# VHH binders against Probable E3 ubiquitin-protein ligase RZFP34 (RZFP34): the designs that were tried, part 24

Target 1, 302 residues: Probable E3 ubiquitin-protein ligase RZFP34 (RZFP34), of Oryza sativa subsp. japonica (Rice) (q5jl96)
Amino acid sequence: MGAMDVQLESTAVQHGQAKINVEEHALVSLLSDEKYATEKTEDVDPDDYEKLEEGIMQYGCAHYRRRCRIRAPCCNEIFDCRHCHNETKNSIKIDAVKRHELPRHEVQQVICSLCGTEQEVRQVCISCGVCMGKYFCEVCKLFDDDVSKQQYHCNGCGICRIGGKENFFHCSKCGCCYSIVLKNSHACVEGAMHHDCPICFEYLFESTNDVSVLPCGHTIHVKCLREMEEHCQFACPLCSKSVCDMSKAWERLDEELATISDTCDNKMVRILCNDCGATSEVQFHLIAHKCQKCKSYNTRQI
Short names: E, the ipSAE of ESMFold2; O, the ipSAE of OpenDDE; V2, 0.75 times the mean of E and O plus 0.25 times the DockQ between their complexes.

## First folded at step 11 (VHH; framework vhh_3k1k_2)

Design m3 (from k3 with S101Q; at its last look DockQ between E and O 0.45; V2 from the best seeds 0.00; counts 0 for: unsure alone 64.4 < 65)
Fold by OpenDDE, look of step 11:
Structure m3 (fold): chain B 302 residues (1-302), chain A 125 residues (1-125)
Amino acid sequence: as target 1 above (302 residues)
Amino acid sequence: QVQLVESGGALVQPGGSLRLSCAASGFTFSDYGMRWYRQAPGKEREWVAGISYSGSSTSYEDSVKGRFTISRDDARNTVYLQMNSLKPEDTAVYYCARDYQVATAAEGDRTFDYWGQGTQVTVSS
């Protein structure tokens, strides 16, 4: 009865620790701070500086203070600005078929307001040396001597904005520049700014009027929101959520309802809350129904 | 007309505290966030702090984080800036302005901000 000593040769599998030299390629993201080099005006001859500032804020139109006019690429006519063009070309006097807007990005030629030289879009006149706009955006072909607006070009928006770049961030989901105050607090809605105002039907993304971001994340002109409120409309036109804190209003409504002996029969109704989305079964009331979850009266029967 | 009136500026020693106030009128205060700015001599005006219209969100410039606190009282149409641990570099005229929630297009003759006269804060030994 031969005890077969099964010599279990423990083949020591030398786990070759492949030292994966994770060369931390520090992707030094060359954040090319494209320092928009404000070209330090080096030792610009005082005379050259005076030339650059000649006529500052003295030229332009109702829309912009600038020292150039534009040749419209669409019609080859000269206008003080894009808005002047659009106002002219969209006038009721113009055949509807001929109405059009100036493509801002396609402007290639400008006319110096001081010397009359027509040239390619540049900040400085090649003839007289005047700066044609203290703010200049090569992408938008925008000139403006009034830098108090703190203009900046947003690559995400594709257009120039006002209010200083440092005061805003581009929300890629909402599709616009929002205040840094809202950076961590707004409800992101896809394309929130790429629609018309639900009240005035003006396109919000390019609006020059103040826009409010509602708690629901939808956007509306501040003026339009005020108009709604003045008419006691406190629900978002798009999603029916309350546009403001209604807690005090609901408390008052609680008090009012407590005084109303609604002998309404023990009829139960199902309600949907527009604010929190909860469904509740509540006693029927002629005036209003309170959400059992969030206590809002912004509810509807379902 | 929109009016903003800043107050509370004073001379204080380094490490001191100060509370600024800005009284707002001529608009629905609750509809806007508010911001504080400051402008030191020979420097550009810079953003300091902001508060949302609901007061639920605040933001600060990095140099003032942990030292300054922005708050608001809608019943009084007033925004405040509590400034603690003041430094000489905080010396500036302080201004309040509305917070624009959305950056508008750089088109038209729009004034970006309404400014009061400001209030002088001087931090010196």
Scores: ipSAE 0.778, ipTM 0.916, lowest interface PAE 0.4, mean pLDDT 87
Fold by ESMFold2, look of step 11:
Structure m3 (fold): chain B 302 residues (1-302), chain A 125 residues (1-125)
Amino acid sequence: as target 1 above (302 residues)
Amino acid sequence: QVQLVESGGALVQPGGSLRLSCAASGFTFSDYGMRWYRQAPGKEREWVAGISYSGSSTSYEDSVKGRFTISRDDARNTVYLQMNSLKPEDTAVYYCARDYQVATAAEGDRTFDYWGQGTQVTVSS
């Protein structure tokens, strides 16, 4: 599977492989991108640059690559990453009173993967001089060697995101970073991202899985929406509005009903359209009723 | 593997029109929005236009609004950029990319999309 990240910066290197080539000066740019770190504009000595790159992409866990481990502030144990901690300490096998997640913003100590030195959170190891993560966020205490994901910190969300800062905007009402494609044209639902996916029940705001913003403004994982559609479920689980353009499906239904419609049925019924909200009075049909305003068959009898 | 192949670039005179195509493969096209970018010589790559997965939302960079139209054909796994009233400033290599509607949280492994070769648009008399 080759999905999810888009390399959107003007200096992005394009290759037909998943591997990422890092330019010699990329580490200097990463260091200068840290808002609170001061960097002098001198050339990087090749020996110092080699130390910064030592072990890049070679350390980490099943979740992602970085060159340090963390001391969990909540339980004082060492884990490879926040997700490793949560899988151990917040599983259903743990007594419910003891279950907890690692509070990412409270991490104060990291352990360099190369030399083993425990130290306060910083990007470059105080002992051996290696860079512990090519991307570093002092707020989230996040270290990540794979900068092709184009990580950035969103102050509005309070966490780091991927995909490039210039490609997204923070919608304060919805409570998340949405694509600039949606900036002036999304249905804005209060707290739309601060709930669980209605299919898999995983919290959407902090998900690392792709999320769809439906035309109605409700949200669902991309894969969960695909599963719905594969089972012929085309209405939003929360509000019943259509999740996609149903025009072709409605045209086919028009044709099928025309070939089997009764010509003598005088019964009229009132319907409410789930898509546009209009009420109509239409001829009764056993199979389906069409909204007279927007022509959708996504209707209910009232 | 994700593949994006741009085509349709040409040399045109100012005021002319072109239609760019981007053929996509290696993912479920209807699950994702699409974007167009461009890069002129000596300039940074810049966003041009985008379309949501359903086609219900489109957006454009200010300098192309009213002149360019993005569209998609899910049956052909293709996104298009219709460019009208072309100006010399539109000269660039044009690239397409997959649009992610929500910026997902960091701290995860991710497979990356790569830029294609792009398609050259030249507006000159």
Scores: ipSAE 0.751, ipTM 0.891, lowest interface PAE 0.7, mean pLDDT 83
ESMFold2 (binder alone), look of step 11: mean pLDDT 79; pTM 0.796
ESMFold2, look of step 16: ipSAE 0.750; ipTM 0.891
ESMFold2 (binder alone), look of step 16: mean pLDDT 79; pTM 0.797
OpenDDE, look of step 16: ipSAE 0.709; ipTM 0.886

Design m4 (from k3 with S30R; at its last look DockQ between E and O 0.35; V2 from the best seeds 0.00; counts 0 for: unsure alone 63.0 < 65)
Fold by ESMFold2, look of step 11:
Order: sequence, then C-alpha cells, then structure tokens
Structure m4 (fold): chain B 302 residues (1-302), chain A 125 residues (1-125)
Amino acid sequence: as target 1 above (302 residues)
Amino acid sequence: QVQLVESGGALVQPGGSLRLSCAASGFTFRDYGMRWYRQAPGKEREWVAGISYSGSSTSYEDSVKGRFTISRDDARNTVYLQMNSLKPEDTAVYYCARDYSVATAAEGDRTFDYWGQGTQVTVSS
C-alpha cells in the first residue's frame, strides 16, 4: 500500500491542478457543515487532510477506483458502479422487458466504502469525513480516485471524459470530444460517435475503451481496428475507404505488377475507387486495378 | 509500460533548424497519434503539434505553424518534429506524448502515460 501511495503521489504531481481542486473543495465543504464548521473554526488541522486521503485507491470495482457505491435509482439496488449495474441488469440473459441501464444523472444516494453510511451525493462523507473520490462531478455523480486520467466534464457530451480538457475539443457534428490534433483536419461525419462499434457492437459514445477516428471520419475501437488489420482488412467497414496510409503498399504493388507479364486480352473495365470515389476505365488485370485519379488500388469493378 | 525518449535538442542560433525525435515503446505505436509539447522555464507545458495515427491529420499551435512539421515513422516507432526558422521564444524542453483520438468516458481504468525526460532546445545568438 505504501507503493500505491508513492505511485499516486507521482501521478498527482503530473496532474497538480486536479489534486489541489479536490483538497480545496473538501476543506470548504467541511467548513460549511455545521458540525465540521464548529470543529474547523477553531483550527485547520493537517490531520483532516489525512482523513480525506484515507483508503485512496484501495476501494472500487474491476472498472475503476473510488470510495463509494451507488444506489441505482432505476431498481433501488446497490452496485459498485454504473457499469456493474449494467452488466447485471442489462445482460442478454435478462428478460428484455426488465433490461435497463442506470441513468447516471439521476443517482441521488451513495454509500461510503469506509464507514457504510448511505447519504445524498456528496464528495466528502458526512459521517466519517473521507473523500469518496478525488475527482468528483456533481452532474454525472461520478467519483474517481485515479486523477492521473485527467477527468473533466464536457458540457457538450453531457458526461465526464478523460485525458485532460486542454487536449480535446467538443465537435458538435461528430457528437464527442476529439483530440485537438483533429480539430481542423478531420473528416466530419454527422453523429460519428453515436453508434455501435462495427466490429464488437458496443456503443462508442460512452465507451471507456480507446476509440480511433478513421481518415474517413468513421469511428471504431482501437483494439477492433487492430484486429481488422491483423486479418488484412484495411477498408472502413462502413464506407470502404482505406483506414490507414496505404501509399507504400501501393508502391510495392506497382513494383510487383511491373515485374509480371499479366496482360489478359486488351479488355477495358470500369472501376470505382473506394478512396476517392472516381470512376475510371482501365486495362483489365487479374490482380488489381489502379485508380487513375488518386492512384489507389482500393478499387472495385463496376 | 509506455516509454517515450526524446532526442535531438541542441543550442542553435536564431533562424536555425533542428529535428527532434521521439522513440516510443510499450504500446502498439501505429494505433495511436502522437503529440509534441514544450515547457519553457517557469511556464506550464504547452501543446506544440500533433499527428493522427494514420498521418492523415496534423495540427500545430499558431506560433509554430508554417515553421514546424510533425511526421511519423511507424516502422521505427518514432515521431519527429522538424523545427525551422527557430526563434528565442522556442527555447524550451520538448516532450512527446501519445495522442488519443477520442476522450473516452471517465468510468474506466487506464494506465497513465508518464512524461519522458524531454530534450532541451536553446535558441540564442
């Protein structure tokens, strides 16, 4: 557990502002509470900081670390987190009429992991004074001890995100927070983040797994894209455009075709380029056809 | 564990050029974009440039646009920053970082990518 404290300290230093905000919020909250205000008016005790940090990173579930559980407003049962609820209550094994997801913004009650007190949503436990999540969002009712993820609330998405607000922008057309790398040069696809991954069929908008924005603007989990490429699938499952820079592969194909004499009769065929959309009339070839406009071999005969 | 090793920093005169390199390991490099940041003495780390996983998108902070060029070599797991027309204001320690295309939902567990040591760029006459 000492090793966890050292790891958390190093992580917290890298995210300094978030750590400071949590500590300031907890102190102000203690001062505003009548019971704690009486204790706090006399002295600000450094030992109160130790209570706020008690049990940090030691509680939670397989999904993430926090020091509380939630009362699900939809079914009135207690779960470790929203994902734990959904895995239990929204499984395909559950009768379809009973399947439901936890409406995160409607959570009203949490249970402190250290003392067991059930209370209204609040960052600092009213009973034992522990901070139930170093990151806290009152809108999402989200508690999370691991601030190294750099959580923030995105008003455009209506949910909390990770990776640091300064590193992302909200694209209203695509419907999500994208890397600032993409701000002025990504293909905008309407509602690109409001669909299921075409490989694993999990909803992308609320996913906690990494998501790729393809050159065409469509989206897919990073792991699922990797799996596609391992099976030599380099075309977007939705629009057939290339998912990566294929220029070197096309150059190698140019070289290979130049070394073979595969001139079947002088038949011309029409092709449609999946990458640029152009049609071309080209010589028939048994192996591949090259788009005359963009020089891609990602083409189909029409 | 993710490791990022920056190199290529040097002392140069104003108007000069440098090329920085960042060697990455501990993750599948071709799956992720990459970013460059810099930190001048007494200032916060600021974003400089980024490139998407496919290389199809690049972007730059306004003060370096037209002077700096980011590129990547997936075969060598390396991202580069070509810096031309260097100014004294470019003096900083330069860092690279992995770029995530989408800010995913917050209720998950993720391994944090730590900063490397960086590489010092000094522009003076």
Scores: ipSAE 0.786, ipTM 0.913, lowest interface PAE 0.6, mean pLDDT 83
Fold by OpenDDE, look of step 11:
Structure m4 (fold): chain B 302 residues (1-302), chain A 125 residues (1-125)
Amino acid sequence: as target 1 above (302 residues)
Amino acid sequence: QVQLVESGGALVQPGGSLRLSCAASGFTFRDYGMRWYRQAPGKEREWVAGISYSGSSTSYEDSVKGRFTISRDDARNTVYLQMNSLKPEDTAVYYCARDYSVATAAEGDRTFDYWGQGTQVTVSS
């Protein structure tokens, strides 16, 4: 009975230590220093500096302080700014068929307000050397001596904004620059700013009026929201959610309803809450029904 | 007219604490977030902190994170900045401003220039 010594040849699996050469791809984050060329005023000859600032804040129109006018690419006429053009060309005196807006990005020629030289869009006049706008955006062809507005160009928006780049972030989904305060707190709605105000029907994205982001994520002019509130309208025109904290109002309503004798014969109704989306079955009341989940009175019978 | 009045600025030692207040009027306070800014001598005005209109969201500049706290009292139309562990680098005039939820197009309204007179904070030994 031969004990077959099965010599288990321990094949030493030479675990080839694959030296994972972790090539530290130093992702040199090309911090594209978008050198916003704040052209370091190199040692600009004091005389050159004085020339650059000549007439600062002394020229322009009601819309902008600038030291140039624009040649409108659409009609080849000269205007102080895009708004002046649009006001003129959309006047009631103009045939409706001829009304048009100036395409801001297509402006190619400007006229220096100091020397009258017409030139290609640049920040500095090629003839007299004056700066035609302390703020200058080559994309938007925007000139403004009033830098207190903290203008910046948002590539995501494709237009210049006010309020300082550091104070806003571009929300790609909402399609606009929102306050950094809202960076982690807003309801993100696709194209939230690429629609008309639900109240005044003005296009919001390019509005020069203050815009609010509602808790629901919809957007409205601040003035329009105030108007709603003045008329005791506290529901979003788009989704019917409450536009503000109504907790105090609901508490008052609780108190009021407590004084009103339920004349209704134990009738139950089904309600939908506009604020939280919950459905509840509640006792019928002539005045209002309270959501059983979030306690809101912003409800409807279903 | 929009009016913002800052108060509470003082001389304090390094490591000290200070609470700034900003009383707001001339607008519906509850509809706006609020911000604090500061401007040191020879420097540009910089954002310091912000609070949403509901008070549910706060944000801070990196240099003040963990030291400063922004809060609001809507009943008093007031925004506060609690400043702890103050440093000499915090020396500045502090300003409050409305927070614009959406950046306005550069073509139009000058509404961003609502500033109070500011309150001086000096941190020195």
Scores: ipSAE 0.704, ipTM 0.894, lowest interface PAE 0.5, mean pLDDT 87
ESMFold2 (binder alone), look of step 11: mean pLDDT 80; pTM 0.812

Design m5 (from k3 with F112M; at its last look DockQ between E and O 0.38; V2 from the best seeds 0.63)
Fold by ESMFold2, look of step 11:
Structure m5 (fold): chain B 302 residues (1-302), chain A 125 residues (1-125)
Amino acid sequence: as target 1 above (302 residues)
Amino acid sequence: QVQLVESGGALVQPGGSLRLSCAASGFTFSDYGMRWYRQAPGKEREWVAGISYSGSSTSYEDSVKGRFTISRDDARNTVYLQMNSLKPEDTAVYYCARDYSVATAAEGDRTMDYWGQGTQVTVSS
C-alpha cells in the first residue's frame, strides 16, 4: 500500500485582529527595511508635502487603497481598479466572445479621486497636486497607498510584487520571486510558477493569494494545500513526494507496527520509495512498508 | 490576529550559547515558514535565518553560518534559534517573522504581519 493516512499534530489558536490607524501604518513602514513608495517621485517643494498626503488611505475600492481610478484601454470605460474591471468584464456570466481582462501595462489615463481630473499616468495629480498612490510603478501603472505591503517591481517577473524586495530573489528557471529561505535549497522545477494550481485551477504567477513551494519544487496555493492535508492527502498531486515533514508520523507508525503480529513473516516484498526513489526488499506487512534508505513510509509495492 | 512572541534573550559572555524561542498564534503555523531577524541600536534590521514550512529548507546569513541553527516544532507552534559561539557583534534585539514562500502579485488586499517586541541578546565580557 502506497498511501497512508497519518494523524498529524497541530494546534490552532486564534486572537482578534488588531486594527492599526493610518499613522501607525506609516510608522510601521518607516521602521521596515525599505522605503518603496515615493523614491521615484518628482522633486517637490517642502511646503507642498501636505497636499501630497491629502486623502491617503481614504479612497479606493474593496480590493485596495489608492487615490485614482483608471480608464480601461481595452473598452474605454472607467473602473476603480483592474480587479473591478475584470470582475465586471471577464466573469463567467459574460458571453465568452466579449470576455476580456484589463491589460495593466497598457493603461494610459487615470482619474484623480480628489479633483476628478483625467490625465496621463503620473504619480502626482497635475491639477490638484495630490499623490494618487504612495507606491507608484510607471511600468505596471500601479498606484497603492498602503505601503505596509512593501511593494516592489520585479524586472524578472515584469510585474509588481509585495513583501519587500530584500526578502525574495527571482528564480529564472521557476519563473517567479521566491523567499530567500529557498535560494540555495529548493528543488528547481522549470516554469514552476507558470501554471494553474492543481486544486483550484487558478493561475499561480499572478495570484494575490499565498503560494507554497513544496519540497519537490511543485507549487500550490497555501489554502489548497491545507485542504489536501485536512483530507489526509500528504503526497504531491503531480509527483507523489511527501508535501510536509512526516518524521513524527513515521515515528508513530514505527511504534504501531511494533505491536502488530506479522502473519507473513516469511514473505519479502519489493518497494519503491516515492520520497527518495530507492528500491528495497522488505518484510511484508499488512499496514505499511518502510524505505530502508530514507526511512519513509511513503512507498509502493513494485 | 497573528501574534509572535520572542523569548530567551539574555546577557552572555563571548563564546557562550543561547536558545531563542518564538511562540506563534493566530494562523495555521504549519502552513508557513519562519524567519529570524536582528537589529542593533542605530542599525537597520537584518535577516539572520529562515526555515521553510516543511522544514526541508533552511538558510542563514553568512556571518552566522555554522554557529546558529534554526528549527521548528509544529506541535508547539514554535520556532527556535540556537546560537552558539556568540560574539559581541551578535548583540541585538532579535525578532521572528512569518516567511512567505512566494512574493505574491501586488494589487491584493493582503495585510502584512507586524513586528513583535523582540528579545534582547547582549554579548559582553
Scores: ipSAE 0.813, ipTM 0.927, lowest interface PAE 0.6, mean pLDDT 84
Fold by OpenDDE, look of step 11:
Structure m5 (fold): chain B 302 residues (1-302), chain A 125 residues (1-125)
Amino acid sequence: as target 1 above (302 residues)
Amino acid sequence: QVQLVESGGALVQPGGSLRLSCAASGFTFSDYGMRWYRQAPGKEREWVAGISYSGSSTSYEDSVKGRFTISRDDARNTVYLQMNSLKPEDTAVYYCARDYSVATAAEGDRTMDYWGQGTQVTVSS
């Protein structure tokens, strides 16, 4: 009974480690710093420079200092700016059906305020050579002689912002330009700015009023937040989290509660903390219940 | 009217320390973050540090990280810049400014940043 020694020839499959030389093609994303070439006005004839600055800050409307007017693409009328148009066309005197907003990006024609020449949207008048806005955005068709606003165009937002490009970053998730201070610390909420203020119901993304990013990541007008605080409302209208550091308030509440003889029966209640999301079982109190995890009094019975 | 008044600037030796203060008035201080800027001779004004309205977030320019600390006292409507390990290249006029959490649309009427008069910091041997 011959023990057939089946020599299992271990065919050493030489797994040829194909060193895929992943040539890290460093896609040097040529971030073409499209330096908006502020065309170094280096070789501008002094006379040409004077022409460019002619009438600076002397023209415009309540909204912008500029040396041009716009032809509204929607109604073919001439207005000093988009806001002037919108104020006029959305007036109570205008039939609701006829009310409309000027599409800023669709403006194609401007009228020089100095010489009256109508032309395609450009920074400089083709006729008299005047600069029609020291700040000019070709995308937004925005002209403004007042550069103290530190205007910049945010491609992410699709609109011009103020306050200096270096002071803000575009958060793609939140959908807006946030302060550089918040770059690594804000609670990122998808579309945080693409909604109405929870208090005044004004659309926040295009608001000209100051907007705050709350610790919870929700956004609100500063004025509206202040109004809440004046009314002792310190919870976010959207998620009920505290809108500010309430630690001192909670300490005071601890002191106050310590003076109140809870004559209430040893009734236990289940609470949910709005700030940390923890559930706790605590003794019933008539005034407030403290979260056992984060010590917040921003709690609700469940 | 919004007012910012910087103070604390001085002549110091390299390696020295200085604390700048900015007293704020004319607005609800606690609603706004604050920033420090500096401007050296012949250079553009540059951002140095920022603190959120709640004080929970701080940010620094790379050149000052680990050396400078921004803080705030809301009870005093004051923002501070503690500057340690000062270098000659830190020589500048330092300015305080109000910070905005969110960039406002360009359709707004006023300049976003209010500036004080600045305070001179000179670092020299």
Scores: ipSAE 0.618, ipTM 0.842, lowest interface PAE 0.6, mean pLDDT 86
ESMFold2 (binder alone), look of step 11: mean pLDDT 82; pTM 0.829

## First folded at step 12 (VHH; framework vhh_3k1k_2)

Design n1 (at its last look DockQ between E and O 0.54; V2 from the best seeds 0.62)
Fold by ESMFold2, look of step 12:
Structure n1 (fold): chain B 302 residues (1-302), chain A 124 residues (1-124)
Amino acid sequence: as target 1 above (302 residues)
Amino acid sequence: QVQLVESGGALVQPGGSLRLSCAASGFTFSSYGMRWYRQAPGKEREWVAGISYSGSSTSYEDSVKGRFTISRDDARNTVYLQMNSLKPEDTAVYYCARDYSVATAAEGDRFDYWGQGTQVTVSS
C-alpha cells in the first residue's frame, strides 16, 4: 500500500494513489532531463548524447546562443528572447501606454529552434530530443548554450546571474550578488541595487551592463561613473561622498593653495565634510576648504 | 581589445618572496577591480586575492592571508601580488582577471579575459 510521490523527489508514500494528472507526466519527462544535467551518467545511449548536443552554439540572437524561441505570455507573440521582445515592445518609439516588458518568470511555452515544436518549458525538446540550452533555469525560464559566461541562479536575487557562483556572494541587505572582494568590507546600503542608475536611469538590478559599488555603498553603472569622472565629478550623486581615493588630488590641492598669499580677510566659515560628516570652522577661501577631521576637501559651507 | 599580461613568476626557495605584476590594456583600468587566481598542476583554477576598483576593499583566500598582498597602480594600469613566506603548495601558474563588482543579469553576451599566466615554483 502506498504510492511514489514523483512530484517531491520521488519519495515513497502509501499505496493506493488514485489521482493522475498531466503534471505527473511532465515530471517524468523532467526527471529524464536530469540525466543530461548531471553529466556523470554513463547509462545514457551515446546517440542520445549526440542528439542533445545537435546545433549547440548555432542558434539564437544577439543576446543569447540557445536552441529555442519563446512565446511571450504578455502579448502571445514569438520572440528569440526576452530582450528581443523588450526592444520591440518597450522602446521609446512605442506609445507609452502600450510599452511593456516580458515577465520572465511567466513564460510557459518555448519553440525548439531545430524542429519547430512548441512545448512547455523544458530543457530537452520533447519532439527531437535536442537540448535547447546547455544552461537551463526552470525558475527564470532561461536557456543559454554559452556556458563560458558561468551562469547561475541566485535564490536571493530570484534571477540568474553571470560570472560564476563561487566568485560572488548574495548580500541580502543590498539585495544583489556582489563580488567576493567586497564580502567583508563593503558599505552595506539597504536596497542598494533596487533603483535606477542616477545617470542613465536604467534599472540596475536587472542590468546586463557592468555596475560599480561605490565606497559609500551606492551603485551606478561603470560606464556612467566613468562619464562622471571625465567631467570632473568625483562625488556620489546620491550622498556626495567621494567615489574614489582622492588623497593624491588633495595633496595637489594642498600644494596649489600653498602658492597663494596668506594676506587675506580674517573670515571664518563653518563647513560640513561630505566624506566624514564632521563640521569645522576654517579660514575662508574662494577655492576650497579642508575638513579638520579627515583632511578631505570634499566639503560645503553651512 | 582587453589584454592582461602577467609577469614576475620564478623558481624560489621555500620562505622566499616574489612580486607578480599584471599589466592591463584595452579598457579603463581604474573602473574595474582586479583578481588573482592560480592553477596548480592537476587542479582547478582557484581564487587567491582581489582588490576593488577604488582600492578601498581587498580580500584574500584563507591560505594566503597574511602572506600575500594585492595592490594596484592606476597610473601604470597594473595590479601586483606581493608573495611572502612562500610554500611548496603555492606552486602554480598565476593569472590575473578583471573583477566585476556586481554579478550582472544573465541576459546578453560577455567574454572572460585571461592572460597567459606566470609560473611560480617553490622548491628546495
Scores: ipSAE 0.755, ipTM 0.902, lowest interface PAE 0.7, mean pLDDT 83
Fold by OpenDDE, look of step 12:
Parts: structure tokens; sequence; C-alpha cells
Structure n1 (fold): chain B 302 residues (1-302), chain A 124 residues (1-124)
């Protein structure tokens, strides 16, 4: 019964201390002093200033006050703006196959409204020196003398917006510029603005009408929302959540219901609250059922 | 018709406090955020503070942070601006406005609803 002495050779694993030479790459933060070259407003000769402002707010169309027209890249015709183009080219008189929209970003040529010079897209006319739009966006090829709109280009949206850049932030998830007041409080819904209005079915993202974000995060035209309210419709068309604070309405309803003798049978019903998502079992009522959690009457039987 | 009426403006000493009120009518107040603006003589109107429709979120211009507080009372359709530690630089006409939730495309028109404003003067 030979006791085989299994000599467990303890192989001493030499832990080679790899000296990780952390070469401190001194990230010389090139503080590129982007000297915002305050382009010295070169003392624009008073005469040059007068030229720049010549005809301000006197030209344009129903859509823009501007001192230039555009040559449409799609059809090579001249229009006052892209909307004028689109209205013309999408008219009922135009064959459906020929209907198209102007690609705003592809506009390359403009025509000065004062002197008639056709040139590349620039803010100032190369011939007469007039400013063709007090607001100018090179990306959108947008000209507008009416700066009261506080236009700004949003890189996130890819289009120009109004209302002042400082008053809005771009929500990348919702896909639009929301009020700065909503920066930390809105219900963020992916692509919230990249759909049609649930009421009028117009696309919201590029809408020229005022849009509201509802408490539920869905978006709707302000006009459409008002119309809903006028018709006593206070639930979101998309998710059925209340679109406004209904607390006072619910209180009134409580008072009204208190006057109605519940002669109804001790029938219990299960309800789902559209506002808070809670389920409750409540006594059947002919008029309305109150959520036991949030006290909303925006409920449905399930 | 949308109507905003500001009140509470006064002459105050530096370091003093003032509470502005803005009474709103002609729209569903609880559905809109509200903002305060101010305009000093010879300066452009500037944003001061904002409050969300729910009141759960507030924002302030950097110069007024920690000194001003915006609040709302939906039952009274009123937004308030509590101003503490007032400085001469706070001298302006203060305006109340309804907030736009979403920025409109540049092809649209923007109509801001403003009141007549209330004068705040901070001087020794």
Amino acid sequence: as target 1 above (302 residues)
Amino acid sequence: QVQLVESGGALVQPGGSLRLSCAASGFTFSSYGMRWYRQAPGKEREWVAGISYSGSSTSYEDSVKGRFTISRDDARNTVYLQMNSLKPEDTAVYYCARDYSVATAAEGDRFDYWGQGTQVTVSS
C-alpha cells in the first residue's frame, strides 16, 4: 500500500509588477482663446449704414419681410420664399406628379429686391449693398427683416425657430426646442414633436402654429387644444390623461354627485384611472367614478 | 381675450424686498407656464424668471438667482415674483408673460401676451 508522496511543486507565480508608466500626457488644454474677434464693427460709413437699411420691412411676402427673392433649385423659378413656392407648386392646378416642396437648404441663388441683382446666397447684396434680411441664416437660407420674432437657428432641429435662443432648449429626445422653464419638468417623450397633431393631423415639428406640450408629454397645437377645451374635452387624444389641472372640476363634480341619491344597486365596478393608472373598485354610479388614489374622475370601467 | 395685469411695483431701498403679482385672465391659466421679464431704461427686455404650468419647475436669470422666487396660485390665476435683496441694477419695468411651451418654426408669427408692466425702482 505504497503512499505515493505527491510532491506538490508550489510554482511560485512571480507577480511581475508591471510598472504601468502612466505617462501623464499633459493634456495641454489648448485654451484656444477663440478670441471672438469682435469683428470691429468697422465704422460702417454712415452712408453704408443707410444703404444696408434701405427698404427695410418694405419688401417680402405674406410669410417674410425680406429684400430678396429666391431661385428655387428644384424648378429654377423665382419665388418670394419657399412657402410661396410650395403654395404654388402644390396647388390643385398642378399635376399631382409634379407637385413638390422646395428644399430650403439647397437654395444657392437669391435676387435682390432693390436692384434685381442675382447672386449667391449672402446677407448683403453685392451690387447695391443693401442688407437683404436683418436676420439671416446661412444654413436655412432664411432672410427676415422682422427680427421681432427673435429668430435663431437650432442645430438640433436643423431649422430656424422663433422666440429667442435663450428662452428655449433643444430636447434631443423629444426632438424639438422646448421652453427653458420645461427643461427639468416636462414629460419627455421620444419624438414627441415628430408626429401629426392628434386633432388637425398637421405635422407639428415644422408647424407655423403654436404648439403646446401637454402634462403627459404629448404635443398638440394650441388652437386645437383650445378647441378641445371649448368642447369640454379635457383628455389627451393619444393617452386619455387630463390635459390640464382638473382638480376644481373634480371638486364641483363631488358636490354634484353628493346631491344625487345613489339609489343604484350595491354593484361594485372595477375602474382604471387614466391620470394615475391606478385601479380601484368602487360602487357603480351612473354618472362618474372617482379614482381612489388620485381622486380624478378621468376613469374608465374595466 | 388674454389679459395680464402686473402690480406691486414700488420704490424701495437697496437690500429691500418687493413682491410682484400678475393676474391672468382669458385663458386656462393652469395649462401654461408663466414668465417674468424686465426692461431697464435704454436696455432690451430681458427674461428674469419662469415657472412651469404645474409649478414643479422654476428657472431664473443668473443675476437674480437666490434673490428672486417665482410662484403661482392657480386658484387665483396669479403668478408672483418675490424679490429679495434688491439692487439698483434691478430697476426696471417688470412684465408678466404667458410661456410658450414649444418654439415655433421661423415661418410662423409669435405673439407674446404682455401686461402693461409695473415699475420697480431701487434707489437710496
Scores: ipSAE 0.545, ipTM 0.756, lowest interface PAE 0.5, mean pLDDT 85
ESMFold2 (binder alone), look of step 12: mean pLDDT 80; pTM 0.816

